# VHH binders against Citrate synthase (ctsA): the designs that were tried, part 24

Target 1, 373 residues: Citrate synthase (ctsA), of Heyndrickxia coagulans (Weizmannia coagulans) (p27660)
Amino acid sequence: MVNTNQFIPGLEGVIASETKISFLDTVNSEIVIKGYDLLALSKTKGYLDIVHLLLEGTIPNEAEKQHLEETLKQEYDVPDEIIQVLSLLPKTAHPMDALRTGVSVLASFDTELLNREHSTNLKRAYQLLGKIPNIVANSYHILHSEEPVQPLQDLSYSANFLYMITGKKPTELEEKIFDRSLVLYSEHELPNSTFTARVIASTLSDLYGALTGAVASLKGHLHGGANEAVMEMLQDAQTVEGFKHLLHDKLSKKEKIMGFGHRVYMKKMDPRAAMMKEALKELSAVNGDDLLLQMCEAGEQIMREEKGLFPNLDYYAAPVYWKLGIPIPLYTPIFFSSRTVGLCAHVMEQHENNRIFRPRVLYTGARNLRVED
Key: E = the ipSAE of ESMFold2; O = the ipSAE of OpenDDE; V2 = 0.75 times the mean of E and O plus 0.25 times the DockQ between their complexes.

## First folded at step 4 (VHH)

Design y33 (from j21 with F29L S30D S34Y; framework vhh_5j56_2)
Fold by ESMFold2-Fast, scan of step 4:
Structure y33 (fold): chain B 373 residues (1-373), chain A 129 residues (1-129)
Amino acid sequence: as target 1 above (373 residues)
Amino acid sequence: QVQLVESGGGLVQPGGSLRLSCVASGFTLDKYGYYAIGWFRQAPGKEREGLSSISGSWGGSTSYSDSVKGRFTISRDNAKNTVYLQMNSLKPEDTAVYYCAASKRPYSLYWNEADYDYWGQGTQVTVSS
């Protein structure tokens, strides 16, 4: 049936796909990942547990987790040609554009690109999960005329990602906090980037093409960059009083304040944000500097009292990433790196029960114009 | 290519003052350069001691060891890519080689020497009559 008279701007509230991957349960205020509550998973499980759950269908046992760790270790290296391509980019290039370039070039090294069998796509998902952290970290170093940091085989997946970014082996606490942030960003139903990946996958295009489109989508101001924007606000404010002033000024001008509001958690702080707030407290105690924590708590109070709005994950993830020594321009690339597992799961699900997306338009332009002679 | 160069050391009488300068090259201390800077010292036959740190350029949070708190002040001049250590009420026990160090971690503190990636060659401070 052709819906020519029911235009829904932005497809807001439209059920566009069927999925077994995840669900935003607004009634019970729950984020469901393969039948599990994401918060329950985040308390006891690490990122590789989520990778196995999303790609293999189950929480791994000890042997399965060890096999997954060894599989990913074999995929850390990227082709030298990709590093060469990244080195040709202008030094002013955006890290998200560098990431998109790297992911796009990876497709050219896949000799079985037209094979969309589950096992072949699963192998590609592991290749992308292994290589994207290297592309993210070392594209940044290349753009800043710094030497690439090579992955170390003796570090965990998350510790190695943080090591490649900072050039320093993380502490156990830093590794645990960073790994948890990757769990919390791993999957979120059907945001624009996931929908874009499914649209591309619906043409029976390849996994690299779908993820390239997802990177492009996530770069957009209305979708990604909220964690970067939060840290930029904190950086501009510099002090607790400066941040209070900045927020009151933005509120008086009716400007959107990034890091607040969530589709599921409309009357309370996003519990994922609460976990990152606890991480910020732990890092502040170890570092002996609680300025960012005090600024964020002041902002949280103002937004609660004046707007009835609460922090989302980005609000507290941003200062955590700053405390971990991560450059602000890498926050959205790290978000994408985490979400790569969810995106791969969605593309594989789309390929396995495919129907091409073919919407129509409500035409509002001129008709019956005549061509002269 | 990242380098730190200390200057401003010398001989001073007890109760005197000195201002040490640390000039950074190969990186910036401005809004997009998130390096933390620490001041350390080492006297002959003693372990290296952390004295003070200034966190990333934007926040400028400062920390001091109890041995120098109230006497020393750390500050930053982003336009000159320089960090200063103003030392007042100097004592003979302050005699040491003073080092400036930079960390890629913006909240590295003066007691976390292992966090500092780049080190200057040091400048001698002697407090004697």
Scores: ipSAE 0.012, ipTM 0.462, lowest interface PAE 8.9, mean pLDDT 88

Design y34 (from j21 with K31R S57K K104Y; framework vhh_5j56_2)
Fold by ESMFold2-Fast, scan of step 4:
Structure y34 (fold): chain B 373 residues (1-373), chain A 129 residues (1-129)
Amino acid sequence: as target 1 above (373 residues)
Amino acid sequence: QVQLVESGGGLVQPGGSLRLSCVASGFTFSRYGSYAIGWFRQAPGKEREGLSSISGKWGGSTSYSDSVKGRFTISRDNAKNTVYLQMNSLKPEDTAVYYCAASYRPYSLYWNEADYDYWGQGTQVTVSS
């Protein structure tokens, strides 16, 4: 018997949508992407392979991948009016607010904005994938009164993104590691930002509106910013002993420590975090500096022993991004940039089999109050 | 206020070369410029055909139709607010009125003519002996 008056706070564990895009398999401890294990994909496939899989339905062959790279290169340019709008923001503006502003303004340049056909939305998805890295990297430069960095013709999609951020041509190792981080952040079933995008899409609103809402959701402290918080803790601590002291101090005050815990991997490290830990080891070997690795391993041990908690992806992605020369305020915008492909796939799937989300409430407020003259 | 003016057309023999220029006024191709520029042509009794495009921003992504790949090259001089179409190995089939067109959307690269907002008056190119 189904109780129709049941209230489930936060919709915790409620099946709110149907999807063929991804699945968090808690029984088998897998993250499924269009039928493939994400971890298996991340070992041999790059971000553009995931883009093609999520938007076109298949892993690309060499010709399809070359065509996709060419398509995205044509989409790197952002309307000048967006650069002008970003230049009007106060220099203290939050990078996620700058990104949300840029994505929102993009809608006004789409002449087919009300068209919800698959082919039109697919074109929009590629436009957003090309332009969002540019908005992320160059809004940061504009807010710091620095010149925007143009992409180079000889660099891959991921190498260009990192190049636009740092102003430096990445090494092959740096490109490989950054690209893998984009694969690992690309899709994750129905987190708050993806649900927000689907809710907005359920009104038959456009891709830009859905993604604008998703940026707003990811800015929220309970959803995004964990990777930034992890690196800020490491930066504040500076040493292995400093980090141990910082963690013990937070635990004694009963504060939540960011970078720990996962809904699927409750008794082990998130395997995506393990891959970023290996990346941190590789970068540390090349640079001859393993301090961040030692600090992270010490924190991992403390949290396991005192709380029974294990690192999530954010815990090891943060020091990797630091080693790649990425400014801390860009970590969450990069996460959003990666997730753009998953968000587009979800919005398109929602439009193709749509039903507006319109729940009810359990009313707990005052009744029968009288209005007096 | 926005205007495009083509020049550089004329009569040329098969195998010859011409460079078309498209000068923009009322907007700029500065490094922050948002305009995409396309080259189109129309021969008598035929539909308008897209040939090449260049983005209005950041180094310029380029595209070419199969009929002109390897023979035509599009380029941009932001300081002169000008886009060029270098046409080599010209054939009698290249005889047409050539138009430059601008879109305020920098992502409007080599799509249908409906994607372009501003058009020049055209310049005649005749390839004959």
Scores: ipSAE 0.000, ipTM 0.125, lowest interface PAE 18.4, mean pLDDT 85

Design z01 (framework vhh_7aqx_2)
Fold by ESMFold2-Fast, scan of step 4:
Structure z01 (fold): chain B 373 residues (1-373), chain A 125 residues (1-125)
Amino acid sequence: as target 1 above (373 residues)
Amino acid sequence: QVQLQESGGGLVQAGGSLRLSCTTSGFTFSKYAFSWFRQAPGEEREFVGAISGSWGSTDYADSVKGRFTISRDNAKNTFYLQMNSLKTEDTAVYYCAASKRPYSLYWNEADYDYWGQGTQVTVSS
């Protein structure tokens, strides 16, 4: 019998790879990271704990965490040639294109580029984790004709990232909230960018190439940019009533409203979004301005009542990043920076258990056409 | 010296079973991938199956999936190819191979750095 169901559009629901890295458990409503519940990790562990877990296989002890912090501090510097390349980009360049360019150029500085041994890839992962925040923050400054902000040795990884973006040392609260956002964005099974990285890695290509492809994937409107779109809507609306009117207008035109819906959390708010909502409450209390919180709560109610849709992580991460002083164009680059550890883990796992992806097509075009003189 | 040596080959009737062994020396299993290749008379060497060093994951050629199983015994420095439901088409010289790259599960013989001398398997009807 001819099987007409052989073609599955977008590979939706197809198990395309094996992994020990992460799992979206819809039954227990968990995001599993190397056997741990991500939400439980996010309450007591920081981004570097997740980095060690994903790349080394275990939650670090104090000595391991201090060693990791020192390793990453040694990797913060970006070659001057990369800064020069970024300086040649038009000032209207998209931040995701600047990031892709920077990551791509890094490959040219790796003298061991063809070595796929685990230890060499692990070293590359740490180099990428150290350098990508610098590329993200300072490509933005360069595109705005501003001086690059150099990392400080006395700040944590997350505090340094935020410092390079804003030029201001973050408060303890700002650092903790930003760090938690990096934990929550760090890994999510097999989204398009992670699948793209694995496809590229399956040819035994290098880690930089795989991540360059992942940046290109995440730039796509159907994958990335939702956090930027959310903040743009809030900024355009300006008031609670303005936001209500904006949402009703979009719904009447049957437009997709960014920041709502999740493949796993279809009947409730994404628990990661709930954590960022609490962060927004804390930041609002400190600066005495809860307008963004009020706007977001009004939008959450409308979408629940009109569409049965609930906030995802992007919906509440966006106003949190705004409160932290982060420019809107950097929200997706920050998402990528966080996900770099997950992407590196997936590329290394792919190299260690490799099989090249070789799909086929269902041909629906013309046949037997003849070439005429 | 890093060395691989096959054993367990022989004559077997179609539908029968045979287990090949590859004894290794100078290897740490986690640092290498191991595979079996075969070469029938007048043909090029073809991939049969592999086991990774890092994950212990296995992969098999479509022609042997469900019939052949690769396993390893780290304590004995030996890895095996269990061949069940043998067919006349399985007649070949079987080679064990090792790659310095623990991720090598692929069918390309160029990915493998060390090779055994081969052991003959003959399946009669």
Scores: ipSAE 0.000, ipTM 0.110, lowest interface PAE 21.3, mean pLDDT 87

Design z02 (framework vhh_7aqx_2; at its last look DockQ between E and O 0.01; V2 from the best seeds 0.00; counts 0 for: pae E 20.2 > 2, off the site)
Fold by OpenDDE, look of step 7:
Structure z02 (fold): chain B 373 residues (1-373), chain A 125 residues (1-125)
Amino acid sequence: as target 1 above (373 residues)
Amino acid sequence: QVQLQESGGGLVQAGGSLRLSCTTSGRTFSKYAFSWFRQAPGEEREFVGAISGWGGSTDYADSVKGRFTISRDNAKNTFYLQMNSLKTEDTAVYYCAASKRPYSLYWNEADYDYWGQGTQVTVSS
């Protein structure tokens, strides 16, 4: 039992919530989602399967999955006001900020905003899962003075999301790879953004407020920015030798290298990263351009030799997203979109069994100061 | 269109258990969200519980939470209301309902498109 009188910086190792949703098993090197290993799920199941598992508690059969997809398709459209608000943003705004604003604005259109019943929150979750991809994709288009892209109803959930981003229908391979990335990002126990969402929810605030706070959290480079940072490094380096030099330079300066290290997978490569590496190989084979793969492999070797660190999901997700034609500023927003279902599940659970978060402080400031007349 | 038929109602003593069934017509059982409502004499019809159209999620009124359970059997096109620890205040006509709307759970009667004829449940002291 954690001594409640002890200050624990960052709440490292502190049990902050009881949950049935997910667990990082560091002993067995498993990410558990509703009783399943996420890695095992990711081999055969798609994002909508995960959505159903997290929100409905079971892996769907085909009929259930079809129904879910149809439900989500009906929620793709966003109010015109959302587009208008996004259009008012400076063109220099980051898509994560646009996403934060978009999610916040959606609250104003909910006629049952104060209703936190399970059925209402569940409905709301599906609405958000339908609309957030639209906000993510079109925030970028709007900020670049492009016309918003309308969703296509004849595509799968993942295919439509990718389509809205790139403006072209994806191939089967592209769809498969993108969907897998959504699965792998879908849930991760109690990271900062999920904790933030629960903290906000614990005041009995609405789901939109909780997600808005989660967006703000995930924007931080110590949380959601790793995939963008990785791709920026790769772009700066341009060549295998350039990337080697870049990494050695950063290491000599004791700078943190993004895309390496994991809390669960400390002794070996994150299996999720391995999956994305394979995806990168597949995509590289399509056009015969394996430069990014070669660069990433060189970096992987250097970090293993110099620091004993292995790639995480973000390290290989970055070049994969690049190969898919996804702009770098949308990597983190896509991460959030994927995480939406997990965040909703956590908020719903919090609302159903709520205790307000109210920690104390170790005060190290001044005392007995007097106000001068 | 789907037709709903309730069964399993009757007289039971307080503290006892009863299981209601609602059988649906057609091949599209999985495309509907389902619910149970009840109406006591002189009272308005009230929500009892619901089960999602895609089968995994349930929700209940506070008055029955922990005592009542809703389940579904897709193979039989039937969903159920298991009522345990029955009270005299549970006496009512119980109705099953189906919604063709794409959301999983609804609390409002207006969200349901099809209704059963109802079955009487009487709990004696």
Scores: ipSAE 0.000, ipTM 0.213, lowest interface PAE 14.5, mean pLDDT 92
Fold by ESMFold2-Fast, scan of step 4:
Structure z02 (fold): chain B 373 residues (1-373), chain A 125 residues (1-125)
Amino acid sequence: as target 1 above (373 residues)
Amino acid sequence: QVQLQESGGGLVQAGGSLRLSCTTSGRTFSKYAFSWFRQAPGEEREFVGAISGWGGSTDYADSVKGRFTISRDNAKNTFYLQMNSLKTEDTAVYYCAASKRPYSLYWNEADYDYWGQGTQVTVSS
C-alpha cells in the first residue's frame, strides 16, 4: 500500500508519537518539560526537581523532595555481581558498552520483571536512577584497574555522582554546576535514543531492555559523543591559536565541527550553552585559569563568522566537565545518566497507551528472479 | 617515549624541608600535566599534588596543603615538589607521574600515562 510519495527518509519531521512529556517549540525557541520552560526551571530548580516533575507529574514541595532524596539514597548501591561482570570486561572496553552491560544485567535482579503496572515501573525508574551513576563512575575505575568508589549517604544525588567519579567531595560551586548540567541534559522530546526506547517499550518489553537499547543508540556517532569530541578538539589544540588553526583546517576540508548547531536555536546560541559558558567563567575564576574559556570564545566567533553556526549545549558542557575533573570518556555516560529520567518517563507513557510500532517499506529490489531447477 | 626520573629524596628531620625533582624526556613537556604520589609502608599509594599543562593550575591533598608546593620549569623539562614543615607521617616513597591530558588535575593513578621509579623520603622524629 506504500508508494514513492509516502517514503520519508529517516522519518524526518514525521510525528511518530503523542506525548505530554516534552516539546521542542521552534516558533517560540523554547524547550517545554511537562508544561514548563526548561530554562526557567534550570535557574531555580535542581535535578531532583526535574526527576519528580517527569516521574510524579509535579514540581515537588520540600517534603516531597526530601522523600524522593531518601528513596534514591536507598538505590545507590549496585549488586556485587554487577561489579564482577564489569571486572570481566577487557580494559580497552568503551565506557558506553560497559554502561549498556550494567543496565542489561540489572534486569536479571528484578523479581517482578513481567509486571508493567505504573507503580512497578515507577519503582524501577527510581532503582535505575539510583544505580546508573554508580555503574557509570565505577565502570571507569574498574577499566583503569582502580578500586570502586562507594557512594556516600551524606551527599546529595549530584554531589555523590561527582564524588564517585573523582574520589573527592565536590565544593558547593562544583555541585551546583554539575547538578545544573544534569537538569539541562534531562529531556529533549524524541531524539534517536528516546525513539529507540519507545520502539522497544511498544512490544511491552521491560524498562531495562528499553534503556539498554537507548544506551546502544546514544553510543552511535551521529547521536552521542559530541561533548567528548569537543573536549578532544580543545585538548588537541591546547592554545587559542591552536584551536583557531584546528577549526580553519577542519572548515577547509569541509568536516563537521562538533558542538555547533541546534534545531530550535538556529540563529543564536542555545541558552543552555550560555548557562554552561557562565559556569565555565565561574570555574575559571576559582582556578585562576581562563584558557579554555578564551579558546571556546575564539571558536564561537569563527563558527559564527564562517558558517553562521552557534554553540549548542555540548560545546560549553565539555570544558565545564573537564574543569570538574571528569574524564572525557565519561561525558556521554553522564549525558545518558541525566537522560535516564526522561527515558523512563517515555517508556512508562508508552506502556500506558501502547501500540506496537509496525512500519512498512518501499520495496526497490529485484522481482521475479528464477530459481534453477 | 616519555621517561620520568625522580631525584632529591633522602633523610630529613621533622620540621625540615626537601625538594624533589622529576626530569622528563619527551617531545612536548608543556603538553603534560604532572603529579606527585606517595606510598608509605603497608599503605595504598595516595595523591600528593598536581600541576596542569595548560595555565599551570595546581591542586593538593588536604594532608599537605599549605606545606607542599608543586611547580614546573618547561625550559628544563623538570617539575618539582617543594616539601616544607615535614612530619614523620610524610615518610614514603614518592613517585612522579605524567598525563598526556594537559588541562587535568587528576587525583586517580589510572589517569596518568607515565610513572617514575620512586624516590625514598624518610622524616626522622
Scores: ipSAE 0.000, ipTM 0.316, lowest interface PAE 12.4, mean pLDDT 87
Fold by ESMFold2, look of step 7:
Structure z02 (fold): chain B 373 residues (1-373), chain A 125 residues (1-125)
Amino acid sequence: as target 1 above (373 residues)
Amino acid sequence: QVQLQESGGGLVQAGGSLRLSCTTSGRTFSKYAFSWFRQAPGEEREFVGAISGWGGSTDYADSVKGRFTISRDNAKNTFYLQMNSLKTEDTAVYYCAASKRPYSLYWNEADYDYWGQGTQVTVSS
């Protein structure tokens, strides 16, 4: 009864979903977002442009962008009960666990939870986009016995997010760079977390539940945290020579080194990484402190020469986030915050043309054992 | 602005231990990297050790590694330097400093924007 040719461990290579949202085009070296090259979008568009594209289907005109920004501003605050729930967590809670808890609780405040119509899910998507940055930033402050930082009405979406994290208004340069990082992280075809979200959505479970599962998936060591790992290596190394030594030591032990390689950009630097390298140069120039840039350039050279590997987005995004004043434990939660729009789009697409995911197993265990009376 | 107040300095016999405290006020403690520097009479101020913002990594000067430990207590808004196995060469004024950035990768005064007034540590033979 078992056909071993049907067993595909990890679903490697399986086409699991149809989507109009995104595609990793390895032939043309593009990350395609709703028909556009993500790299081309990132050169001239901001995160809210991507939000409109993914949720509304088009790049917004000026009036649409202004309406979107005002809509999101109305959704920045979280119910006080969310803050109270997060305050009950042990102070040692993992930031991703706090995020998961906060997202999960939001469902309880949705009075239309059973309604999965497109227009209702779209409202939820905007609520999640507004509230998740608050949950990310302020759960961290709560866990560290610091006062929550409230959003300001005179800041853009990305500036408010960074402000809530750091407690200071970003400069124009800092805002631009952080916003671009959100664009670059916004959508990436069908990683484990997006697949998890679609699996949950396929049961007709709600958008909050799907995103809760996506947070859980992203916390896994084999999925999220590469940008954190990059910055931890840089911090441990402390100097250019220290980083060279650290990388050579890891290579001699045949350890995997985070921050290198990408499915689409296998034979060159990820162009998104190149954008973040330029951002790192700009931030370093502000106060003449280019140690992280020098360290990263040395590591880039070593990995190219020793392994033929090139930086991915995480390699240069990590030191950029450090220069922006972002604590390392928030790197993965920020990644999730950026990915929220893509996740919402995927869940909505799944709900609107659904088939439940129901795979089988290759059974290799015992058979015909008898139950003893 | 961060306001820093050192305490715990004094006279200690060689081989003894002393714990310095640096208490912050007027600002959120967890956002700042903190360090200790020291200055003996007639010498340049030198780096002793640092702890990153958010309770991250620590770093120490070679002259104190294994003898000194930096820690923080968020509940008390206090940053500590535990000094063990003290030597007469450790005699100096010790300064607490804070960086406007949460992380410090450097052993130099340019990284630090806020300074305490200093506390005297004297190690007798």
Scores: ipSAE 0.000, ipTM 0.136, lowest interface PAE 20.2, mean pLDDT 87
ESMFold2 (binder alone), look of step 7: mean pLDDT 81; pTM 0.835

Design z03 (framework vhh_7aqx_2)
Fold by ESMFold2-Fast, scan of step 4:
Structure z03 (fold): chain B 373 residues (1-373), chain A 125 residues (1-125)
Amino acid sequence: as target 1 above (373 residues)
Amino acid sequence: QVQLQESGGGLVQAGGSLRLSCTTSGFTFSKYAFSWFRQAPGEEREFVGAISWSGGSTDYADSVKGRFTISRDNAKNTFYLQMNSLKTEDTAVYYCAASKRPYSLYWNEADYDYWGQGTQVTVSS
């Protein structure tokens, strides 16, 4: 008789897939990306270096990086019909729902949609990487009854993304910091959205379908939205004293405080959070305004001392995005835009060595009920 | 009832100074970021300057940087635009605006929740 008590809630600790893409080394506090330490990469490499590493398998040389940049520039344009579809959404629509709609509709414009060859999927990944920032930025403008902002030919990939969002050409420092945030959000082993993308891909469904599912997953409050919630708390508090009061009030009511704790990094700060904290210090120095930094440091101290909890990436990414002039509702869409490269890598890996996910259940409901009584 | 009311406009000679005030009521002043916009005759409305909800961050249009300063007084529910070294091209109707959104979307009027009715500033040569 098969043991029916093999149920593991949430698949906690279950190894669900094999991957060469990334690994969370909790023992050494390292995030491994294709064999490299992500933090080491983030110090000297930009987002396009990570794109090439994840999709092509190597860190690019100068010629390869230039070719990749030109390839992505050709993909910035979004079909007019997608802009038309987004314009039909109610103005109260959630930005993540607008993003999901745009990604879903984009599938219908792929003339090779039934082709699963690696080279075709790779071209498709570049198309998604080029178009998703435009969909994110301009769906926000459309929901505010504004015309789409076109990318500029003289700006880098990350600078164009920030430009399309804010309408302002970023400074060199703003571009560097934003690009680094995209590196840090780019890949993280098997969170719910990546697992969702692999589950969809396991049916040999297309890359757009897999990413549409991943957007839906990331919208969930247990996965995404923490960066938005952190900035809303900071905005509500307004001052260092106000933030300390807000945190003590929530702790006394045993409420969850967003931006703290991590399933993997339960007793130490997320190493990506430390990088964003340094970025916040740099931005604060530029305009002589360190209020958000002081608020965040006070909150970090309280949570460490009273709960033994540490900041996750969202805690420090949120005030960085605020200082960069990004609207709060776009923080999770930006996270998704960054993760698009990791998601594409996972979908392609799944297609190349596929087995459909087909789990079973432990049935705990009623049995032997009769219809004729 | 939410209300924003500009004051301090008028006629001034080039090289002179004016200070505009925007007095607000009907909402929690300290929760909002504030901006000034202007509209010259026959032109679209354009951004001038912004101040964050905390007062710690300010932003300005390139045409006014170094000449204009935005400030806020939470105790008075009022914010200001100090305009120095005025030029004839600064002639416009000046509007105050309030937003719960990041002020860096300064070119996008749709991100501002409340607007004043405007005050005329005329700079003569």
Scores: ipSAE 0.000, ipTM 0.345, lowest interface PAE 14.0, mean pLDDT 87

